VH-VL binders against StAR-related lipid transfer protein 5 (STARD5). Designs and how they scored, part 7

Target 1, 213 residues: StAR-related lipid transfer protein 5 (STARD5), of Bos taurus (Bovine) (a1a4m6)
Amino acid sequence: MDLATAAQVSEAVAEKMLQYRRDKSGWKICREGNGVSVSWRPSVEFPGNLYKGEGIVNGTPEQVWDCVKPLAGTLRAQWDENVNSFEIIESLTDTLLFSRTTTPSAVMKLISPRDFVDLILVRTYEDGTISSNAANVEHPSCPPNPAYVRGFNHPCGCFCEPLPGEPNKTSLVTFFQTDLSGYLPQSVVDSFFPRSMAGFYANLEKAVKKFFG

## First folded at step 12 (VH-VL; from c37 with heavy chain E100Q)

Design c49
Fold by ESMFold2, look of step 15:
Structure c49 (fold): chain C 213 residues (1-213), chain A 122 residues (1-122), chain B 107 residues (1-107)
Amino acid sequence: as target 1 above (213 residues)
Amino acid sequence: QVQLQESGPGLVRPSQTLSLTCTVSGYSISSGYSWSWVRQPPGRGLEWIGYIYYRGSTTYNPSLKSRVTMLRDTSKNQFSLRLSSVTAADTAVYYCARLQVTLYGTVYFDYWGQGSLVTVSS
Amino acid sequence: DIQMTQSPSSLSASVGDRVTITCRASQDISSYLNWYQQKPGKAPKLLIYRASSLESGVPSRFSGSGSGTDFTFTISSLQPEDIATYYCQQSYSTPYTFGQGTKVEIK
């Protein structure tokens, strides 16, 4: 995919992410506690759910971003239990790239390892917010691999937001709408994402302390 | 419903500039999508010329890039093609078309004009 | 540029016959391949996108398959209204390119 085509695709994904961030309606809380809220609604992209995580992380926006950014130099795979590897397949710009992410087995091996191939755009906003915006694409260097179930990410990512007057805290809003593919009971899928998102915030808090003090 | 319509002269002299306008109804060309020109020489296949993105940037077929300019007039909801230094090889039916780009990289032309034959002849 | 080669260049078949058209890309384009129908004097019309997805309102007798470099378009039971030229078009990378076309006629 060339830069011109990828720029259009990724900008469309980023606009969808903004729509989800701004839409206050239709969300159902499914987990709440320890300063983290996870909510869901039916996805408009596929017959599954869109999940939103919201939480305050103790760390500067720069520190939190270094832990979660889907870019070169990320710390993500070092601490995130749901990321075995993050590989940049092709970089079109410093903020527009193709990636392959692999996940471990989950839920006592009921969910076998997946891989995901995504086009990723990082966007910066005037208030200092940084967003990651990702969605599934195909890439000739990443054909389906029999060692993994190929998953499918619908528009997903995060908004890493400064808190006014609180430079050592960050508001992190996350969105996931992932088709794990394969044959899985719906009850397993419905419990996995909220649990994983809550765990993500807990582990991120620990990672920021470990890497930045 | 989205509709596209080409307009412009049907006959152009060699070495002159071919100019065509596409008038769009049912959607604002500055609100989304990419707006393209595609041509078809008589009895031959289709050749993509280029597009103008709704935010204003342009992308042209490298084979024509040195001779092509695309512009838009958002007040008239129109976009245009200028092809300089034409020869008989530029004789074709010229289509304007909307380029749909999806979230997952699927790209296709979903709405087309009726086409306008432009003949390059002395 | 990615070259698209269609086969055959033309064919004739009877009403009800199964018709198959192939398209080969000069490089791996994953599934980023579309099929268009063009009737005489008309603009092209999208039938299939992303190799195998049927556009809304297109009859189910049309189908597509393939990935990588080799793609197939099928009309399961040819109808009189299917007389047209069919084009594949890669959408992987600019410049977007078309096959040379396959003219389908009824005998």
Scores: ipSAE 0.698, ipTM 0.865, lowest interface PAE 1.0, mean pLDDT 92
Fold by OpenDDE, look of step 12:
Structure c49 (fold): chain C 213 residues (1-213), chain A 122 residues (1-122), chain B 107 residues (1-107)
Amino acid sequence: as target 1 above (213 residues)
Amino acid sequence: QVQLQESGPGLVRPSQTLSLTCTVSGYSISSGYSWSWVRQPPGRGLEWIGYIYYRGSTTYNPSLKSRVTMLRDTSKNQFSLRLSSVTAADTAVYYCARLQVTLYGTVYFDYWGQGSLVTVSS
Amino acid sequence: DIQMTQSPSSLSASVGDRVTITCRASQDISSYLNWYQQKPGKAPKLLIYRASSLESGVPSRFSGSGSGTDFTFTISSLQPEDIATYYCQQSYSTPYTFGQGTKVEIK
């Protein structure tokens, strides 16, 4: 996929992410604790759910971003238990790239390892917010691997938002709507994501402290 | 519901500029999508010329880039094609079309105008 | 540029016949391929997108398959109204390019 096409695709994804970010209706809280709230609503993109995570992370927006940014060799794979590997398949620009993410088995091996191929746009906003905007694509250099079930990310990502008056804290909002594919009971999927998201925030907090504390 | 209609002169002299306008109804060209031109020489296949993004940026076929200009008039809900220095090789039916770009990288032309024949002749 | 090659250039079949058209890309384009129908004197009409997705309102007798470099378009039961030229089109990268077309006629 060339830059012109990828740019339009990623722009559409970014707009969708902003739409999710601004839409305050229809969310149902499914998990709350330790300063983190996980909500969900039916996705309009596929017959599944869109999950929203909200929490304050101790660390500057830059520090938090450094932990979550979708770049090869970054800290993400070191602390995120849901990520085995993250590789850049192709980089079109400094902020637009194709990636492959692999995940370990989960839920007592009920969920076999998945891989995800995504187009990712990193965007910085005027207010200092940094966001990742990702969605599933195909890439010739990354065909399906029988060792993994190919999952499909619908528009997903995060917003690292500065907090006025609190430079050492970051408002982190995450959106996930992933089709894990395969033959999984919906109940398993529905229970997995809220826990996974809560764990993400907890582990991120620890990571920021470890790397920057 | 969306409709596209080409308009412009059907005859252009060599070395002159071909100008066509596409009028869109049923959807605002400033609200989304990309808006494209595709041409088809008589008895031949289809050639993509370029598109203008709903936000105004343009992308052209490299083979025609030096001669192609696409503009939009949001007040009239129109977008236009200008092709300079035309030759007989530019004789074709010119189509305007809406270009859909999905969240997952899928791109296709879903709505087309009826086409307008432009003949380059002295 | 990515070249798209269709086969055959033309074919003639009977009503009710299964018709198959192939399209080959000069490089791997994943599933980013569309199929169009163009009737004489008319604009192209989208039938299939993303290699195998049927456009809304298109009869189910039309289908597409394939990925990578080799793609197939099929009419399960040819109808008189299907007389047209069919084009594949890659949407993997600009410039977007079309196959040379396959003219389908009824015997």
Scores: ipSAE 0.898, ipTM 0.942, lowest interface PAE 0.5, mean pLDDT 96

## First folded at step 13 (VH-VL)

Design c53 (from c49 with heavy chain Q100T)
Fold by ESMFold2, look of step 16:
Structure c53 (fold): chain C 213 residues (1-213), chain A 122 residues (1-122), chain B 107 residues (1-107)
Amino acid sequence: as target 1 above (213 residues)
Amino acid sequence: QVQLQESGPGLVRPSQTLSLTCTVSGYSISSGYSWSWVRQPPGRGLEWIGYIYYRGSTTYNPSLKSRVTMLRDTSKNQFSLRLSSVTAADTAVYYCARLTVTLYGTVYFDYWGQGSLVTVSS
Amino acid sequence: DIQMTQSPSSLSASVGDRVTITCRASQDISSYLNWYQQKPGKAPKLLIYRASSLESGVPSRFSGSGSGTDFTFTISSLQPEDIATYYCQQSYSTPYTFGQGTKVEIK
């Protein structure tokens, strides 16, 4: 995919992410505790759900971003138990790239390992917010691999936001909209994402302390 | 009901500049999509010339890039093609077309003008 | 640039026949390929996008398949109104390129 086409695709994904961030209606809380909430609503992109995570992380926005960024030099695979590997397949710019992410098995092996091929855009806002914006694409270097079930991300990512007056805290808003593919019971899928998202925030808090404390 | 319509001179002399305008109705060209030119020499296949993105950037076929300029007039909802230094090889039906690019990288031309024959002859 | 090669360049078939057209890309384009129909004196019309997805309002006798470099377009039962030239077009990367076309006629 050339830069001009990828720029259009990724801009559209980023605009969708902004719409999700700004829309306060239609969300139902499905998990709440320890300063983290997970909400959902039906996806308009595929037959499944869009999940929103909201939480405050003890760390500067730069420290938190270094732990979650889908870019070169990320710490993500070192601490996130749901990311087995993160590979940059092709960089078009420093902030626009193709990636392949693999996941381990989950839920007592009911969810076998997945791989995801995404186009990723990182955007910076004037208030210091940094967002990641991703959605699935095909890439000739990453055809389906029998060792994995190919999953499909619909517009997803995060907003890593400074908190006014609190330089050592970060507001992290996450969006997951993932088709795990395969023949999984819906109850397994519906339980997996809220629990994984809550665990993500807990593990991220520990990771920030480990790497920057 | 998106409609595209080409306009411009049907005859251009060699070495001159070919100029065409596409008038769009039913959708604002500054609101979305890419707005493209595609040409077809008589009895031959199709060649993509380039597009102008709704935010204003342009992308041209490298084979024509040195001779092509595309512009738009958002107040008239029009976009245009200029092709300089034409020869008989530039004789073709010129189509304007809307290019859709989806969130997942799917790309296609979904609305086309009726085409305008431009003949390069003295 | 990605070259697209169609085969055959022309064909004649009877009403009701199954018609098959192939398209080969000079490199792997995943499934980023479209098919267009062009009737005489008219602009092209999109039939199939992303190798196998039927555009809205297109009759189900049209279908497409393939991925990578080799793609196939099929008319399951040729109708008189299907007389046209058919083009494949890769949409993986600019410049977007078309096959040479396949002219379909009725015997």
Scores: ipSAE 0.750, ipTM 0.886, lowest interface PAE 1.0, mean pLDDT 93
Fold by OpenDDE, look of step 16:
Structure c53 (fold): chain C 213 residues (1-213), chain A 122 residues (1-122), chain B 107 residues (1-107)
Amino acid sequence: as target 1 above (213 residues)
Amino acid sequence: QVQLQESGPGLVRPSQTLSLTCTVSGYSISSGYSWSWVRQPPGRGLEWIGYIYYRGSTTYNPSLKSRVTMLRDTSKNQFSLRLSSVTAADTAVYYCARLTVTLYGTVYFDYWGQGSLVTVSS
Amino acid sequence: DIQMTQSPSSLSASVGDRVTITCRASQDISSYLNWYQQKPGKAPKLLIYRASSLESGVPSRFSGSGSGTDFTFTISSLQPEDIATYYCQQSYSTPYTFGQGTKVEIK
């Protein structure tokens, strides 16, 4: 995929992310605790759910971003239990890249390892917000691997938002709408994501403290 | 319903500039999508010329880049093609078309004009 | 540029016949391949996108398959109104390129 096409794709994804971020209606809380709220609503992108995570992370927006950013040599693979590997397949620009993410088995091996191929756009906003904007694509350099079930990320990502008057805290909003594919009971999928998202925030908090505390 | 319609001279002299306009109805060209030109020489296949993004940026076929200029007039909901230094090889039916780019990288031409024949002849 | 090669260049079949057209890309384009139908004197019409997705309003007798470099377009039961030239088009990268076309006629 060339830069011009990828740019259009990623822009559309980023716009979707902003729409999700701005839309305050229809969300149902499914998990709340430890300063993290996980909500969901039906996705308009596929026959599944869109999940929203909201929480305040102790750390500057830059520190938090450094932990979650989907770039080469990032810290995320070191602390995120849902990520075995993160590989940059191709970088088109400093902020636009193709990636492959692999996940370990989960839920007592009911969910076999998955891999995801995404186009990712990193966007910085005037207010200091930094976001990742990702969605599934195909890439010739990364065909399906029998060792993994290929999952599909619909528009997903995060917003690292500064908090006025709180320079050492970050509002982190995450959106996930992932088709795990394979043969999985919906009940397993529905229970997995809220727990996974809550765990993400908890582990992120620990990571920021570890790396920057 | 989105509709596209080509307009412009059907005859152009060699070395002159081919100029066509596409008028879009049913959708604002400044609201989304990419707006493209594709041509087809008589009895031959299709050749993509380029597109103008709804935000104004352009992407051209490298084979024609040096001679191609695409503009838009949002007030008239039109976009145009200029092809300079034409030769007989530029004789073709010229189509304007809407280019759709999906969230997952799928790209296709979903709406087309009826086409306009432009003949290059002295 | 990515070259698209269609086969055959032309074919003639009877009403009700299964028609198959192939398209080969000069490099791996994943599933970023579209099929168009062009009737005489008309603009191309999108039939299939992303190798196998049927465009809205297109009859189910049309289908597409393949990935990577080799793709197939199929008309399960040829109808008189299907007389046209069919084109594959890669959308993986610019410049977007089309196959030479396959002219389909009825015997």
Scores: ipSAE 0.899, ipTM 0.943, lowest interface PAE 0.5, mean pLDDT 96
Fold by ESMFold2, look of step 14:
Structure c53 (fold): chain C 213 residues (1-213), chain A 122 residues (1-122), chain B 107 residues (1-107)
Amino acid sequence: as target 1 above (213 residues)
Amino acid sequence: QVQLQESGPGLVRPSQTLSLTCTVSGYSISSGYSWSWVRQPPGRGLEWIGYIYYRGSTTYNPSLKSRVTMLRDTSKNQFSLRLSSVTAADTAVYYCARLTVTLYGTVYFDYWGQGSLVTVSS
Amino acid sequence: DIQMTQSPSSLSASVGDRVTITCRASQDISSYLNWYQQKPGKAPKLLIYRASSLESGVPSRFSGSGSGTDFTFTISSLQPEDIATYYCQQSYSTPYTFGQGTKVEIK
């Protein structure tokens, strides 16, 4: 798609992400521990759930961002057990790009590998917060591939936020609303995301120490 | 309910400027969407001319870009088309239309005006 | 510019017939393609968006399929009110472009 169209699409996604970040109502905690909480509510985008993860990570915002950023040079695939590969398909700007992400099998191979094609926008805010903002699109370079089930991300990403007075800590707020597609029992899907999101924070903590400690 | 209506002269002389206005009711043109012009020569197909995004930026068909200016007057909830240096080839029914762009990249024209025939002739 | 080629340019069919119109894009546009119906003297009306999704209120006899470069629009059982010209339109990239149209008539 051309830059003008992609800019409109990605701006709409980023505005949705801000709405989720600001909205404190309607969330139900489904997993909590070790300084991390995972909450959910019904998605308005698809018949599924919107999940919010909240946690403080021991690392500077720049260090944490280098581990999670959906951009060139990311460390994400090296530590995230739910990411086998992250590929930039096309960059329109340094902060607006198309990506393909692949995932491993999960839940004792009940969830076969998925791939995701997304338009991604990265924003920076005056307080030093950096956000990633993604939602599914199609791209001619990434047609359906029989090795994967094509999944669909609805507005998702993270807010990587500085903590005032604590330069070596970062508040990371994550949002996921993912249609895994295929023939999966809803109970399997509903147990998978909270567990995976809690694991994401634990593994991120280890990754920041490994790469920057 | 959203409605669009074209207005302007039906006859324009060659080499002059074609000017049309679209009046929108039921929605503020600065609140969302893109506001577009599409034309159709008699007995022929449709050609997209360009749009104004609700935030004010414009995107034009490259084939017409050197001759096209689109503006808006948000106080009147109107957007306009100016096409300079017209020839007989610019004779067409001109439609204004609302363009929807979703956050998943889906794009389509959902509301159209009735169309206004503009004839370029001496 | 992405060129859209429709086939046929016109057709005549009987009420109840299956009507098929094809649209070919000059490059891969994924599924970013729409179909419009235009009756004489009227503005186009959106029928199908994103290759295969029916717009609200559109009868189920209309369908679309395809991705990449080749797309098909089908009227499963032609009705008298379906007499119109049909246009495909790619929405992958500006400039958005239309096919030349297919005029459908009752014989």
Scores: ipSAE 0.743, ipTM 0.888, lowest interface PAE 1.1, mean pLDDT 93
Fold by OpenDDE, look of step 14:
Structure c53 (fold): chain C 213 residues (1-213), chain A 122 residues (1-122), chain B 107 residues (1-107)
Amino acid sequence: as target 1 above (213 residues)
Amino acid sequence: QVQLQESGPGLVRPSQTLSLTCTVSGYSISSGYSWSWVRQPPGRGLEWIGYIYYRGSTTYNPSLKSRVTMLRDTSKNQFSLRLSSVTAADTAVYYCARLTVTLYGTVYFDYWGQGSLVTVSS
Amino acid sequence: DIQMTQSPSSLSASVGDRVTITCRASQDISSYLNWYQQKPGKAPKLLIYRASSLESGVPSRFSGSGSGTDFTFTISSLQPEDIATYYCQQSYSTPYTFGQGTKVEIK
């Protein structure tokens, strides 16, 4: 996929993410604790759920971003238990790239390892917000691998938002709506994501402290 | 319902500039999508010319890039094609079309105008 | 540019026949291929997108398959109203390119 086409795709995904960010209706809280709130609503993109995470992370937006950015050679793979590796398949620009993410087995091996191929756009806003926007795509250089079940991210990502008057804190909003594919009971999927997201924030807090504290 | 309609002169002299306008109804061209031109020489296949993004940026076929200019008039809900230095090879039915881009990389032309024949002749 | 090659260039079949058209891309385009129907004197009409997804309102007798470089378009039961030229189109990269077309006629 060339830059022109990928740019349009990524822009559409970014717009979708902003819509999620702005839409305050229909969310149901499924987990709350330790300063993190996880909510969900039915996805309009696929027969599954869209999950939203909201929490304040101790660390500057840049520090938090450095920990969460889904790029190869970054810190994410070092602390995120749900990530084995990030691979850059192809980089179109500094902010637009194709990536492959691999995950370990989860839920006592009920969920076998997955891989995800995504088009990722990194965007910095005037207010200092940094966002990642991703959705699944196909890439000829990354065909399905029998060692992994190919999952599919519908528009997902995060917003690292500065907090006025609190330079060492970051409002982190995350959106996930992932089709794990395979033959998984929906109950397993529904239980996995809220827990995973809560764990994500908890581990992120530790990571920021570890790397920047 | 989205509708597209081409308009412009059906005859252009060699070395002159071909100019066409596409009028869109049922949807604002500034609200989304990409707006494209595709041409088809008589009895031949289809050639993509380019598109203008709803935000105004353009992407042209490299084979025609040096001669192609696409503009939009949001006030009239129109977008236009200019093709300079035309020759007989530019004789074709010209279609305007909406280019849809999905979240997952799928791109297709889902709405088309009826087409406008432009003949290049002295 | 990515070249799209259709086969055959033309075919004639009877009503009710199964019709198959193939399209080959000069490079791997994953599933980013569309199929269009163009009736005489009319603009192309989208039938299939993403190699196998049927456009809304399109009869189920039309289908598509394939991935990578080789794709197939099928009319399971040819109808008189299906007389047209069919085109494949890759949307993987600009410039977007079309096959040369397959003219389908009724015997």
Scores: ipSAE 0.908, ipTM 0.946, lowest interface PAE 0.5, mean pLDDT 96

Design c54 (from c49 with heavy chain Q100R, light chain R24Q)
Fold by OpenDDE, look of step 16:
Structure c54 (fold): chain C 213 residues (1-213), chain A 122 residues (1-122), chain B 107 residues (1-107)
Amino acid sequence: as target 1 above (213 residues)
Amino acid sequence: QVQLQESGPGLVRPSQTLSLTCTVSGYSISSGYSWSWVRQPPGRGLEWIGYIYYRGSTTYNPSLKSRVTMLRDTSKNQFSLRLSSVTAADTAVYYCARLRVTLYGTVYFDYWGQGSLVTVSS
Amino acid sequence: DIQMTQSPSSLSASVGDRVTITCQASQDISSYLNWYQQKPGKAPKLLIYRASSLESGVPSRFSGSGSGTDFTFTISSLQPEDIATYYCQQSYSTPYTFGQGTKVEIK
């Protein structure tokens, strides 16, 4: 996929992400604790759920972003328990890239390892917000691997938002709507994501403290 | 319903500039999608010329880039094609078309104009 | 540029016959391939996108398959109204390129 095409695709993804961020209706809280709220609603992109995470992370937006950014040399693989590896398949620009993410088995091995191939756009906004905007694509350099079940990320990512008057805190909003594929009971999938998202925030908090505290 | 319609001279002299306009109805060209030109010489296949993004940026076929200019007039909901220094090889039916780009990289032309024959002749 | 090689250039079949057209890309384009139908004097019409997805309103007798470099377009039961030239088109990268076309006629 060339730059021109990828740019349009990623723009569409980013627009979708903004729509999710702005839409305050229809969300149901499924998990709340430790300053993190996880909500969900039916996805309009696939027969599954869209999950939203909301929480305040102790750390500057830059520090938090450094921990979550899907770029070369990212720290995420070092602290995110749901990520075994993150590799850049192809970089089109400094903010637009193709990636492959692998995950470990989860839920007592009920969920076998997955891999995800995504187009990712990093966007910076005037108010200081930094976002990642990702959705699945096919890439010739990354065909399915029998060692992994290929999952599919529908538009997903995060918003690292500055808090007025609180320079050492970051509002982090995350969106996930992932088709894990394979043969999984829906109940397992539905229970996995809220827990995984809560864990993400908890581990991120620890990571920021570790790397920047 | 989205509709596209080509308009412009059907005859152009060699070395002159071919100019066509596509009028879109049923959808604002500034609201989304990419707006493309595709041509087809008589009895031949299809050649993509380029597109103008709904935000205004353009992408052209490298084979025609030096001669192609695409513009838009959002007030008239039109986009145009200019092809300079034409030769007989530029004789073709010219189509304007809407190019859809999906979230997952799928790209296709979903709406087309009826086409306009442009003949390059002395 | 990515070259699309389409075959055959033309074919003639009877009503009700299964028709198969192939398209080969000069490089791996994953599933980013579309199929169009063009009737005489008309603009192309999208039939299949992303190699195998049927466009809304298109009859189910049309189908597509393939990935990578080799793709197939199929009409399961040829109808009189299917007389047209069919084109494959890669959407993997610009410039977007089309196959040479396959003219389908009825005996």
Scores: ipSAE 0.858, ipTM 0.926, lowest interface PAE 0.6, mean pLDDT 96
Fold by ESMFold2, look of step 13:
Structure c54 (fold): chain C 213 residues (1-213), chain A 122 residues (1-122), chain B 107 residues (1-107)
Amino acid sequence: as target 1 above (213 residues)
Amino acid sequence: QVQLQESGPGLVRPSQTLSLTCTVSGYSISSGYSWSWVRQPPGRGLEWIGYIYYRGSTTYNPSLKSRVTMLRDTSKNQFSLRLSSVTAADTAVYYCARLRVTLYGTVYFDYWGQGSLVTVSS
Amino acid sequence: DIQMTQSPSSLSASVGDRVTITCQASQDISSYLNWYQQKPGKAPKLLIYRASSLESGVPSRFSGSGSGTDFTFTISSLQPEDIATYYCQQSYSTPYTFGQGTKVEIK
């Protein structure tokens, strides 16, 4: 994929992410606790759900971003239970790249390990918000591998937002809409994402304390 | 329904500038997509010339880039092709076409004009 | 530039026959490959995108397969209205390039 095509694709994904961030309607709460809210609504991209996570993380936006960024130097694989590896396959710019992410088995091995190939764009906004914006693509260096079930991310990522007047806290809004593929029971899929997202926030809070005090 | 229609001279002399306009109906060219020119020399295959993105940026085939300019007139819902310094090799049917680029990198031409033959001869 | 080589240049078959056209890319393009039909005097029409996905309204006798560098287009049962020239087109990277075309006729 050349830079001109990837720029159009990734810009469209980022605009979709902004639409999700700004749209307050249609969300149903499915999990709350420990300062974290997980909501869902039907996806318009595939026959599945779009999930939104919202939480305040004790850390500066820069510290939180270093833990979650889908870029070189990320700490993500060191603490995220759902990320075995994160590999940059090809960088088109410092903020536009192709990645491969692998996940462990989950739910008592009912969910086999997946790999994901994504085009990723990172944006920075005037107020200091940094967003990640990803969706699945193919890449010649990452053909299907029988050791993994190829999953498909629909527009997903996060908004790492400063809180006005609170420089040592960050509002993190996350969006996930992932097709895990395969013949999984629907009840397994529907329970996995809210639990996984709540765990993500809990582990992120611990990771920020561990790496930055 | 979306329709594209080419217009312009059918005969151009060598070294002159070929100029074509595509008029679009049923969709605003500033609302989305990329708006492309593709040509087909007689009895030959198709060659992509370039596109203008709905936000205004252009991408041209490197083989033609030094001679190509594309512009748009959003008030008339039109986009245009200028190809300078033409030779007999530029004789072709010229199509305007809408290029779709999906969120997942799938790219294709979904709507085409009927084509306009432009002959380059003395 | 990514070169696309189609084979054969032309073919002739009977109504009801299975027709197969191949397309080879000069480099790995994953599945970013489209197929178009062009009838005489008309613009191309998209039949298949992303190697194997059928465009809405296209008859199910048309299909595509392949990934990487080698791609196949198939008409499972040739009909009289399928007389046309068929083009593959890579959409992996600009400049987008087309195969030379395959002319399909009824014998």
Scores: ipSAE 0.773, ipTM 0.894, lowest interface PAE 0.9, mean pLDDT 93

